# VH-VL binders against p93756r25to151, part 22

Target 1, 127 residues: p93756r25to151
Amino acid sequence: EIQLGSKLVVGENTLWVSNNGDFALGFFNPPGLLNRFSIGIWFNSNSIPYDQRKVVWVAGAGVVVSDNSSYFELTRNGELVLFDSLLGVPVWNSKTNRFSVSSALLRDDGNLVLLKDREEIVWQSFG
Short names: E, the ipSAE of ESMFold2; O, the ipSAE of OpenDDE; V2, 0.75 times the mean of E and O plus 0.25 times the DockQ between their complexes.

## First folded at step 11 (VH-VL; framework fv_lumrotatug)

Design w1 (at its last look DockQ between E and O 0.44; V2 from the best seeds 0.00; counts 0 for: pae E 4.3 > 2)
Fold by OpenDDE, look of step 11:
Structure w1 (fold): chain C 127 residues (1-127), chain A 122 residues (1-122), chain B 107 residues (1-107)
Amino acid sequence: as target 1 above (127 residues)
Amino acid sequence: QVQLQESGPGLVKPSETLSLTCTVSGGSISSYSIHWLRQPPGKGLEWIGVIYTSGSTYYNPSLKSRVTISKDTSKSQVSLKLSSVTAADTAVYYCARGDYEFLTGYRPFDYWGQGTLVTVSS
Amino acid sequence: EIVMTQSPPTLSLSPGERVTLSCRASQSVSDYLVWYQQKPGQAPRLLISGASTRATSIPARFSGSGSGTDYTLTISSLQPEDFAVYYCQQYDSYPLTFGQGTKVEIK
């Protein structure tokens, strides 16, 4: 379970991983881009090279950030925010601040869900 | 020390396929990306494409339809094939090592072959 | 693709002089800019990466600067062995693209 305030930062190469380890959420390089990053979910396997990983979800349509300490955060307000540090602005937001999000969970089916009261799904990546 | 060496026919007829091999020694092609570039006589450099450590490839869109890059890890060789050549494909062809690690950045070409001239002529 | 434009096309100088080469990108390349030196009959040699980082064994007289779309290669004091063609290249995005080169020749 992903706590409010959790953050992934470009360059740290950290991931949010499902409980069974089958899926991971993290930054990746969109095709053709060398130094730009998007946030996405992919099937997690050590046998699959990074460039061959099939991304099953991307935060936003073609949204990218630089590697200048940009980050993806589950804010205290319960929003997923992709922030471009170079631009100094959020470039993607789940817009879920009104849903009383208490946590997030990358489910074993690869669906990222935002939860209210740790149980009710109020937002999901596959939805 | 890493060394790259291009080899192949120096003459190719129009409409035929240019075929070159890059032999890498002193290092593993499984550890680095290998790029192909070319330079027409007296002109600048053009990037052709890359083969990553995983075997995945990416080509310059300007040449994509005609280019194939592959590798034989057992021989430490990377191959370039350029089909349907014309006089415009006459150039010194280079293979070069680049280091690209996803999420960690791209490193430029630190090692180059000496280049091999390929002339397209009837 | 990102178009790289170098200036001047040719620079005629004498040994000991300060050299300033310009490289402009059609869009920001975020310091992912490389400089190469190429002498006749040789492959390019890596000089500077990341806009300002000298490669191994590159003399201190070579330096790179710039940001965004505008970059500069400087040779503080031109040596006889420095007469060559210099290329800039962006590695911000594919396809990788080079400037047309600046020839530094002896006056």
Scores: ipSAE 0.468, ipTM 0.857, lowest interface PAE 1.2, mean pLDDT 93
Fold by ESMFold2, look of step 11:
Structure w1 (fold): chain C 127 residues (1-127), chain A 122 residues (1-122), chain B 107 residues (1-107)
Amino acid sequence: as target 1 above (127 residues)
Amino acid sequence: QVQLQESGPGLVKPSETLSLTCTVSGGSISSYSIHWLRQPPGKGLEWIGVIYTSGSTYYNPSLKSRVTISKDTSKSQVSLKLSSVTAADTAVYYCARGDYEFLTGYRPFDYWGQGTLVTVSS
Amino acid sequence: EIVMTQSPPTLSLSPGERVTLSCRASQSVSDYLVWYQQKPGQAPRLLISGASTRATSIPARFSGSGSGTDYTLTISSLQPEDFAVYYCQQYDSYPLTFGQGTKVEIK
């Protein structure tokens, strides 16, 4: 599971991966947008070229950040935040700071969920 | 090791379609985007457009109504077609390798073809 | 569309001199800036990307600097092989656009 304070950064090419490895969450560069990145979930296979991967969810319906130091964080107050480091402003958040989030999980069905008490789903990417 | 080579007719009549091919060797076009650019004699460079590995294309708005970029992956070739040419389209045409990395984005042009002059005249 | 303006249009210099070339963008390009060198009859050659990062095999006498809208290419001590036209190009957004070039000539 993904602990509070966990962070993905543009340019580090790190991913959050489901337990069975079938799905990954990370930054990607939408075609036709230079130096702009979205955060998304896709089916994870090392035999599929990245430009052919099937993105099944994108945060904020495709909102983008600039700069290779922009980040996506599960904050210590339980929000998912997409932050544009060049502009110095968040461009999207999950609005869950009052939900008592304890962790997140990228499930084996590709759904990113925020959990209360490690059990109760209080937010989900497909909802 | 990657090499790009432009080819096509050096002379095109006004109102006809300019047609060029970029052949990529020492690598595969399935891994890299290909851009087309041009440079009128004695002038600066103009970006024409790009084709990504997916086949998606993006064009300079100044040329978009007249330009088509396509590819044939079996031949490792990328084609440029520019319709309704005039003398203003006389230029050296270049193809250049870009880089579309799903995770990291655009890279500057590190490989260029040697260029091919296309003259538009009667 | 981001307009790139280079100055001066021409510099006449001798080997050993220090060269400073200017490139100004009509809006911030956030360090997504390239410098190319082009000699007659040749394709452009990549010198600098990311405003300040030298490409592989580019000599240390070439350096790039600047930010926002104002960028500079410096050649610390001109060599005979450095007489060429230099172009800046932004890659912040499509369409990709180039400056009109600065010609560095032997005097």
Scores: ipSAE 0.164, ipTM 0.711, lowest interface PAE 4.3, mean pLDDT 87
ESMFold2 (binder alone), look of step 11: mean pLDDT 89; pTM 0.925

Design w2 (at its last look DockQ between E and O 0.47; V2 from the best seeds 0.00; counts 0 for: pae E 4.5 > 2)
Fold by ESMFold2, look of step 11:
Structure w2 (fold): chain C 127 residues (1-127), chain A 122 residues (1-122), chain B 107 residues (1-107)
Amino acid sequence: as target 1 above (127 residues)
Amino acid sequence: QVQLQESGPGLVKPSETLSLTCTVSGGSISSYSIHWLRQPPGKGLEWIGVIYHSGSTYYNPSLKSRVTISKDTSKSQVSLKLSSVTAADTAVYYCARGDYEFLTGYRPFDYWGQGTLVTVSS
Amino acid sequence: EIVMTQSPPTLSLSPGERVTLSCRASQSVSDYLVWYQQKPGQAPRLLISGASTRATSIPARFSGSGSGTDYTLTISSLQPEDFAVYYCQQYDSYPLTFGQGTKVEIK
């Protein structure tokens, strides 16, 4: 499970990975957009080159941030926030600060979910 | 050890189409972006455009109406076509490789062809 | 598009001298800046990327610095093989654009 306060940062190349390892969530560079990054979920298989991987979900329908240490965070208030550090503003959030989120989980079906009491789904990426 | 080589006619008549090929050896174009650039004799460099592995292309707006970049991955080749040429299109033409990574993005040109002079003259 | 302006257009120097080349962008390029060296009849050679990162096998006498709109290439002790034209290029956004070059020649 992904705990409140967990963060992915452009340039650190860390990923949130499903329990069975089949899906990853992280930053990627959309082709043709220099120095801009989106948050997405994709199949996490060594048999598929990165440039042929299929992204199954993108936060904010493809909104992008700079690589100036921009980040994606599950905040202590229970929101997923994509923050552009160059602009100094969030560019997308899940709008879940009122939902009592306790954690997140990238499920083995590739669905990112936000949980209340570690059990109840109150938001999902494929919703 | 990757090598890029430009090929095509060195002389093109005004109003015709300039056509060049970039052949990549010692590697493939399946994981890289290929750029075209030009340099008029005694002058600076101008970026023409790029083709990515996906086939997506992006062109310099100054040339966009006249330029087409395409690829043949089975031959590890990238083609440049520039239509309706004039004497102002006389230049050394280069292809260059940009390294594109899904996670880390674009890298500057680490491999260049040796260039080929194309003269536009009647 | 982002205009890149290099200065001076020409420098005449002797081997052993320290040289500083300037590159100014019309807007911030956020360190997405490259320096190339080009000798007559040759393709450009990558020296510096990311404004300050030396490419593989480039001698330590080459260094890049700067930020925002103002960037500098420094050669700490000029060698005979360093006489060439130097170009800066931004890769912050398309279209990719180059400075007009600075020629470093033997005095």
Scores: ipSAE 0.138, ipTM 0.700, lowest interface PAE 4.5, mean pLDDT 87
Fold by OpenDDE, look of step 11:
Structure w2 (fold): chain C 127 residues (1-127), chain A 122 residues (1-122), chain B 107 residues (1-107)
Amino acid sequence: as target 1 above (127 residues)
Amino acid sequence: QVQLQESGPGLVKPSETLSLTCTVSGGSISSYSIHWLRQPPGKGLEWIGVIYHSGSTYYNPSLKSRVTISKDTSKSQVSLKLSSVTAADTAVYYCARGDYEFLTGYRPFDYWGQGTLVTVSS
Amino acid sequence: EIVMTQSPPTLSLSPGERVTLSCRASQSVSDYLVWYQQKPGQAPRLLISGASTRATSIPARFSGSGSGTDYTLTISSLQPEDFAVYYCQQYDSYPLTFGQGTKVEIK
């Protein structure tokens, strides 16, 4: 499970990975954008080069951020927030602060879910 | 040290296909991206396209319909094909090494071939 | 595409003089700006990347600065071997684009 306050930062090359390892969530370069990043989920297979891995979900329909320490965070309030540090603003938000989110989970099917009481799905990427 | 060397016919007739090869030594083309660029005599530089370490390619939109870039890792060679050439395609053609990582972005050209002149003329 | 504009087109100077070359992008390139030096009959040589980082073996007299859309290459004291054409290039996004170059020639 992904704890409240967890953060992915552009340039650190860290990922949130499903339990079975089949899916990963992290920053990637959208086609044509060499130094801009989106946050998304892709099938995590070592047999497929990174630039050929199929992205199955992108936050904010392809919103991009700079590489100036921009980050994707599960906030203490239970929101997924994509923050552009260069612009100094959030560029995407799951708007789930009212759902009493307690954690997140990247499921083995690639679905990112936000959980209430660690079991009730109150938000999901595939929904 | 890394070296790049362009090779191919220096003369191509109009409407034919320009074909060049970039031979890379002292390094692996599986670890880097190789770009093709060109420079008409007395003019500036134009980026043609790139082939990444994975084999994926991306082309300048202005040339996309005519450009094909491929590579043979066993020979450490990258190929450029430019179809339907005209006099406007006369230029010194360069291959250059860049670095692109999926999660870290692009880094500029640190090694270049010496370039090879291709003249389009009947 | 991002249009890169260099100025001046030509600069005539004597050895020992300070050189200032300008490069402007049609939109912000977020410091993803590189400078090359090109001498006649040679391929471009990488001078500066990331707007201000000197490449390996590049003399300290070369420096890059700027941000957003405006960038500058400075040669603190022009040496005889520095007479060449200088190009800026953005690598913010595809297609990669170059300035038209500034020729630094001997006065």
Scores: ipSAE 0.100, ipTM 0.755, lowest interface PAE 2.6, mean pLDDT 91
ESMFold2 (binder alone), look of step 11: mean pLDDT 89; pTM 0.920

Design w3 (at its last look DockQ between E and O 0.73; V2 from the best seeds 0.00; counts 0 for: pae E 6.6 > 2)
Fold by OpenDDE, look of step 11:
Structure w3 (fold): chain C 127 residues (1-127), chain A 122 residues (1-122), chain B 107 residues (1-107)
Amino acid sequence: as target 1 above (127 residues)
Amino acid sequence: QVQLQESGPGLVKPSETLSLTCTVSGGSISSYSIHWLRQPPGKGLEWIGVIYTSGSTYYNPSLKSRVTISKDTSKSQVSLKLSSVTAADTAVYYCARGDYEFWTGYRPFDYWGQGTLVTVSS
Amino acid sequence: EIVMTQSPPTLSLSPGERVTLSCRASQSVSDYLVWYQQKPGQAPRLLISGASTRATSIPARFSGSGSGTDYTLTISSLQPEDFAVYYCQQYDSYPLTFGQGTKVEIK
């Protein structure tokens, strides 16, 4: 379970991983872009190199950030925010501040869900 | 110290396939990406393509249909094949090391081969 | 692709002079700009990466600056061994592209 305030930062080898380990959420380079990053979910396997990972979900569908300490955060108000540090602005937002999100979970099926009261799905990546 | 060395025929006939090999010593091709570049006589540099540590490749769109890059890890060699050559493919061909890490991004070419001249002529 | 344009094409100078080479990208390359030095019959040599970071063993007289689309390589005091062709290259995105080069020759 992902707590409010949790953050992934470009350049740090950190991921949000499903309980069974089959899926991971983190920054990746979109094809053809060497130093731009998107946030996505992929099937997590040690046998698959990073550049061969099949992304099953991308936040904002094409939104990218620089590698200058940009980050992806589950904010305390319950929003997923992709922030470009170079631009100094959020470039993607789940817009879920009104749903009383209490936590997030990357499910074993690869679906990222935002939960109310740790039980009710109020937002999902596959939805 | 890392060393790269290009080798192959210096003369290729039109319409044939140019084949070159880059031999890497002092380092592992499993740890770095290897790029191919070329430079026509008296002209600038053109990037041909890259083979990553995983074996994945990416080619310059201008040459993609004719280029194949592969590697033999056991021999520490990277190969370049360029099909259907014409006089326009006459150039000094270089292999170069570029570092690419998923988290840190791309780094420029820090080690180069000496280059090998390939002339396309009948 | 990102087009890199260098200026001037040729620069004739004497040892000791200050050298300023320009490189312009058709779109922002976000400081992912590298400078190479190439002498006749040799492969290019890495000088500056990340627009302003000198490579290992590169003399302090070489410096890089710039941002966005405009970048500059400066040689504070030209030495005899510095006469060469200088290339800029972007590594912001594929395909990797080079400027056409600036030749620094002896006056």
Scores: ipSAE 0.569, ipTM 0.880, lowest interface PAE 0.9, mean pLDDT 93
Fold by ESMFold2, look of step 11:
Structure w3 (fold): chain C 127 residues (1-127), chain A 122 residues (1-122), chain B 107 residues (1-107)
Amino acid sequence: as target 1 above (127 residues)
Amino acid sequence: QVQLQESGPGLVKPSETLSLTCTVSGGSISSYSIHWLRQPPGKGLEWIGVIYTSGSTYYNPSLKSRVTISKDTSKSQVSLKLSSVTAADTAVYYCARGDYEFWTGYRPFDYWGQGTLVTVSS
Amino acid sequence: EIVMTQSPPTLSLSPGERVTLSCRASQSVSDYLVWYQQKPGQAPRLLISGASTRATSIPARFSGSGSGTDYTLTISSLQPEDFAVYYCQQYDSYPLTFGQGTKVEIK
């Protein structure tokens, strides 16, 4: 379960992983791009090279950030924000600051959800 | 110390396939991407394409229909094939080491082969 | 495709002079720009990456600057061994593209 204030940073190369380990959320280069990073969800398999993993969702329909200090954050006001640190601006936002989000969860079906009271889904990646 | 060496025929007939090999020593091609580039005599450089450690390839769109890059990790070799050559394909061909993996970005070429001249006789 | 345009095509200068080489990209390359030096019969040599970072063992007289679409390579005091062709290359996106080169000649 992903707490408010949690952050993934391009250069730290960390992931949010579903409970059963089948899905990961993290930064990747979209196919054919160089020095551009999207945040997305993919099948998490050690038998398939990272660049060939099947991506099932990308934030903002493939919006990108441009450097190693860029990040994806569940902010303390309950928003998912993709921030381009080179440009100094957010490039995508879930727009959930009024939904009383308490946490996020990457579910075992690959759906990223934002939760109210750690239970009620108030936003989801596949909606 | 990492070294790259291009090899292959120096003379190719028009309409045939140019075939070159890049041999990497002092390192492993399982750790680095390998790029191919060329330079016609007296002219500038053109990027041909790349093969990643995964085997994934990307090609210059201008050459994509004629180019194949492949590798044999057991021999530390990367191959370039360019089909249907013409006099315009006469150039010095280089392989170069990419420093970075596909998914976290790319840095510029720090190691180049010495280059091999391929002449398309016509 | 990002087109890289270098100017001038040729410079003839005396040792000790300051030289600046221009490289313009058809769109922003966000400092993902390299400079190479190439001497006759040799492969290109990496000088500058990230628009401004000198590669290992490159003398301090070489410096890179610029941003967005406009980049420069400066040689603060031209030495006789700096006779070469200089290329810029963007590594922002595929296909990787090079400028056509600037030949620096010692007059």
Scores: ipSAE 0.014, ipTM 0.650, lowest interface PAE 6.6, mean pLDDT 86
ESMFold2 (binder alone), look of step 11: mean pLDDT 89; pTM 0.925

Design w4 (at its last look DockQ between E and O 0.76; V2 from the best seeds 0.00; counts 0 for: pae E 6.2 > 2)
Fold by ESMFold2, look of step 11:
Structure w4 (fold): chain C 127 residues (1-127), chain A 122 residues (1-122), chain B 107 residues (1-107)
Amino acid sequence: as target 1 above (127 residues)
Amino acid sequence: QVQLQESGPGLVKPSETLSLTCTVSGGSISSYSIHWLRQPPGKGLEWIGVIYRSGSTYYNPSLKSRVTISKDTSKSQVSLKLSSVTAADTAVYYCARGDYEFLTGYRPFDYWGQGTLVTVSS
Amino acid sequence: EIVMTQSPPTLSLSPGERVTLSCRASQSVSDYLVWYQQKPGQAPRLLISGASTRATSIPARFSGSGSGTDYTLTISSLQPEDFAVYYCQQYDSYPLTFGQGTKVEIK
């Protein structure tokens, strides 16, 4: 599970990974853009080069951040926030601060979910 | 060490298609992005476009309607075609290596070809 | 597109002198800036990337600085091999764009 306060940061190349390892969530550089990054979910395999991986979901329909200190955070208020550190503004959020989110989970089917009481889905990426 | 070499006709007639080849040695073009650039004699550089490892291409909007970049990985070659040329297309044409990483983005040109002069003249 | 403006267009200097070349972008390029050196009949040579990082084998007399829209290449003590044209290029956004160059000539 992904705890409140967890972050992914552009340039650190860290990922949130499903329990069985089949899916990853992280920053990626969309083709045809220079130094622009989106948050996406893709099928994760050590044998597939990153430039051949298929992205199955992108936060905010492909909004991008423009700096290597930008981040994606599950805030302590229970929101997913994509923040552009160069511009100093959030560019997308899940709008879940009133949903009593306790954690997030990237499920083995590739669905990112926000949970209340660790079990009730109150938001999902594929919804 | 990676090396890039441009080749093609040095003279092209107006309204015809300019066709150049960049041959990459000391590495695989499946591992790099390849850019085309040009420099009119005595003038500055203009970026023409790029082909990524995936085969995706992006072109300078000023040239997009006339440009095609393609690759043949079996020959380690990247091709440039520029249609409907005029005297304004006379330049030294360069290919250059970039790199594209899914997680970290683009890196600037670290290897350039020697350049090839193409003259457009009737 | 992002317009890159270099100044001055030409400098005439002697070996041993310090040179400072200016490059201004029409909008912030966030340190995604490259300096190239080009001698007659040769391809450009990468000097500096990321505004301040020297490329492999580039002598320490070359340094880059600046941020946002304003960038500088400095050569601390000109050597005979440094007389060339210098270009800046942004790689923040497509289309990639270059300055028009500064020619550094022997006085």
Scores: ipSAE 0.020, ipTM 0.655, lowest interface PAE 6.2, mean pLDDT 86
Fold by OpenDDE, look of step 11:
Structure w4 (fold): chain C 127 residues (1-127), chain A 122 residues (1-122), chain B 107 residues (1-107)
Amino acid sequence: as target 1 above (127 residues)
Amino acid sequence: QVQLQESGPGLVKPSETLSLTCTVSGGSISSYSIHWLRQPPGKGLEWIGVIYRSGSTYYNPSLKSRVTISKDTSKSQVSLKLSSVTAADTAVYYCARGDYEFLTGYRPFDYWGQGTLVTVSS
Amino acid sequence: EIVMTQSPPTLSLSPGERVTLSCRASQSVSDYLVWYQQKPGQAPRLLISGASTRATSIPARFSGSGSGTDYTLTISSLQPEDFAVYYCQQYDSYPLTFGQGTKVEIK
């Protein structure tokens, strides 16, 4: 379970991982881009090198940020926000502040869900 | 300590294919990306292309139609082929190590070969 | 491609002097800028990466600064072994591109 206020930061190599460990959410370099990062979900396997892991979901259909302390956050208002620190602006938002989101969960099937009252799915990455 | 060494013919005739090999020792080529660069005598540096850990390649658009980079992991070797050469391809050719991580991006060249001069002449 | 322009083309100085080399990019390279030193008959040697980070074993007299499109390599006190050609290179995007170099020669 991912709590409100949780944050992933470019360069810190931190991930949100599903309970069974099969999926991870974090920053990655999209193909062809050297120093830009997207936030996405991939199948997490130690047998597959990082640069060969297949991404199954990308926030904002491939929106990128710079390597300048940019971050991906589940805000206290219940939104997923991708923020470009160099530009000083959010570049992607789940727009879920009106759904009373209480937490997030990366499910074992790779689906990232936002939950109301810790049970009701109000948003999902595969939806 | 990681070492790179270029090898191949120092003389190539016009219209023929330039072939070079970069031998990497002290490390695995599967752990890094290997780049090819060149420097005409008395001039600056030009980036030719790269082969990634995965084996994927990307070439300088200015040379893409003539360049092929491949590798043999078992021999710890990376190959460069440049077809249809002209006098303009006369240069010292370098292979260099680049580091690229999925989560942290590209890092610049920290290890270079000594370079090998290739002269294109009839 | 991103065009890198260095200035001046040649700089004639004496040991002990302060050296300032300029590198300009045709568009922002977001501090993904590297400096190399090259001596005759040798491969380039990495000096600075990320615009301001000295490579391993590089003397403290070498420093890099700048942002966006404009970058500078500074040698606080030129040593005899520092006479060489210096190149800047961007690694913001492919194709990787180099400046034409600045030759630092003895006056």
Scores: ipSAE 0.019, ipTM 0.685, lowest interface PAE 4.9, mean pLDDT 90
ESMFold2 (binder alone), look of step 11: mean pLDDT 89; pTM 0.923

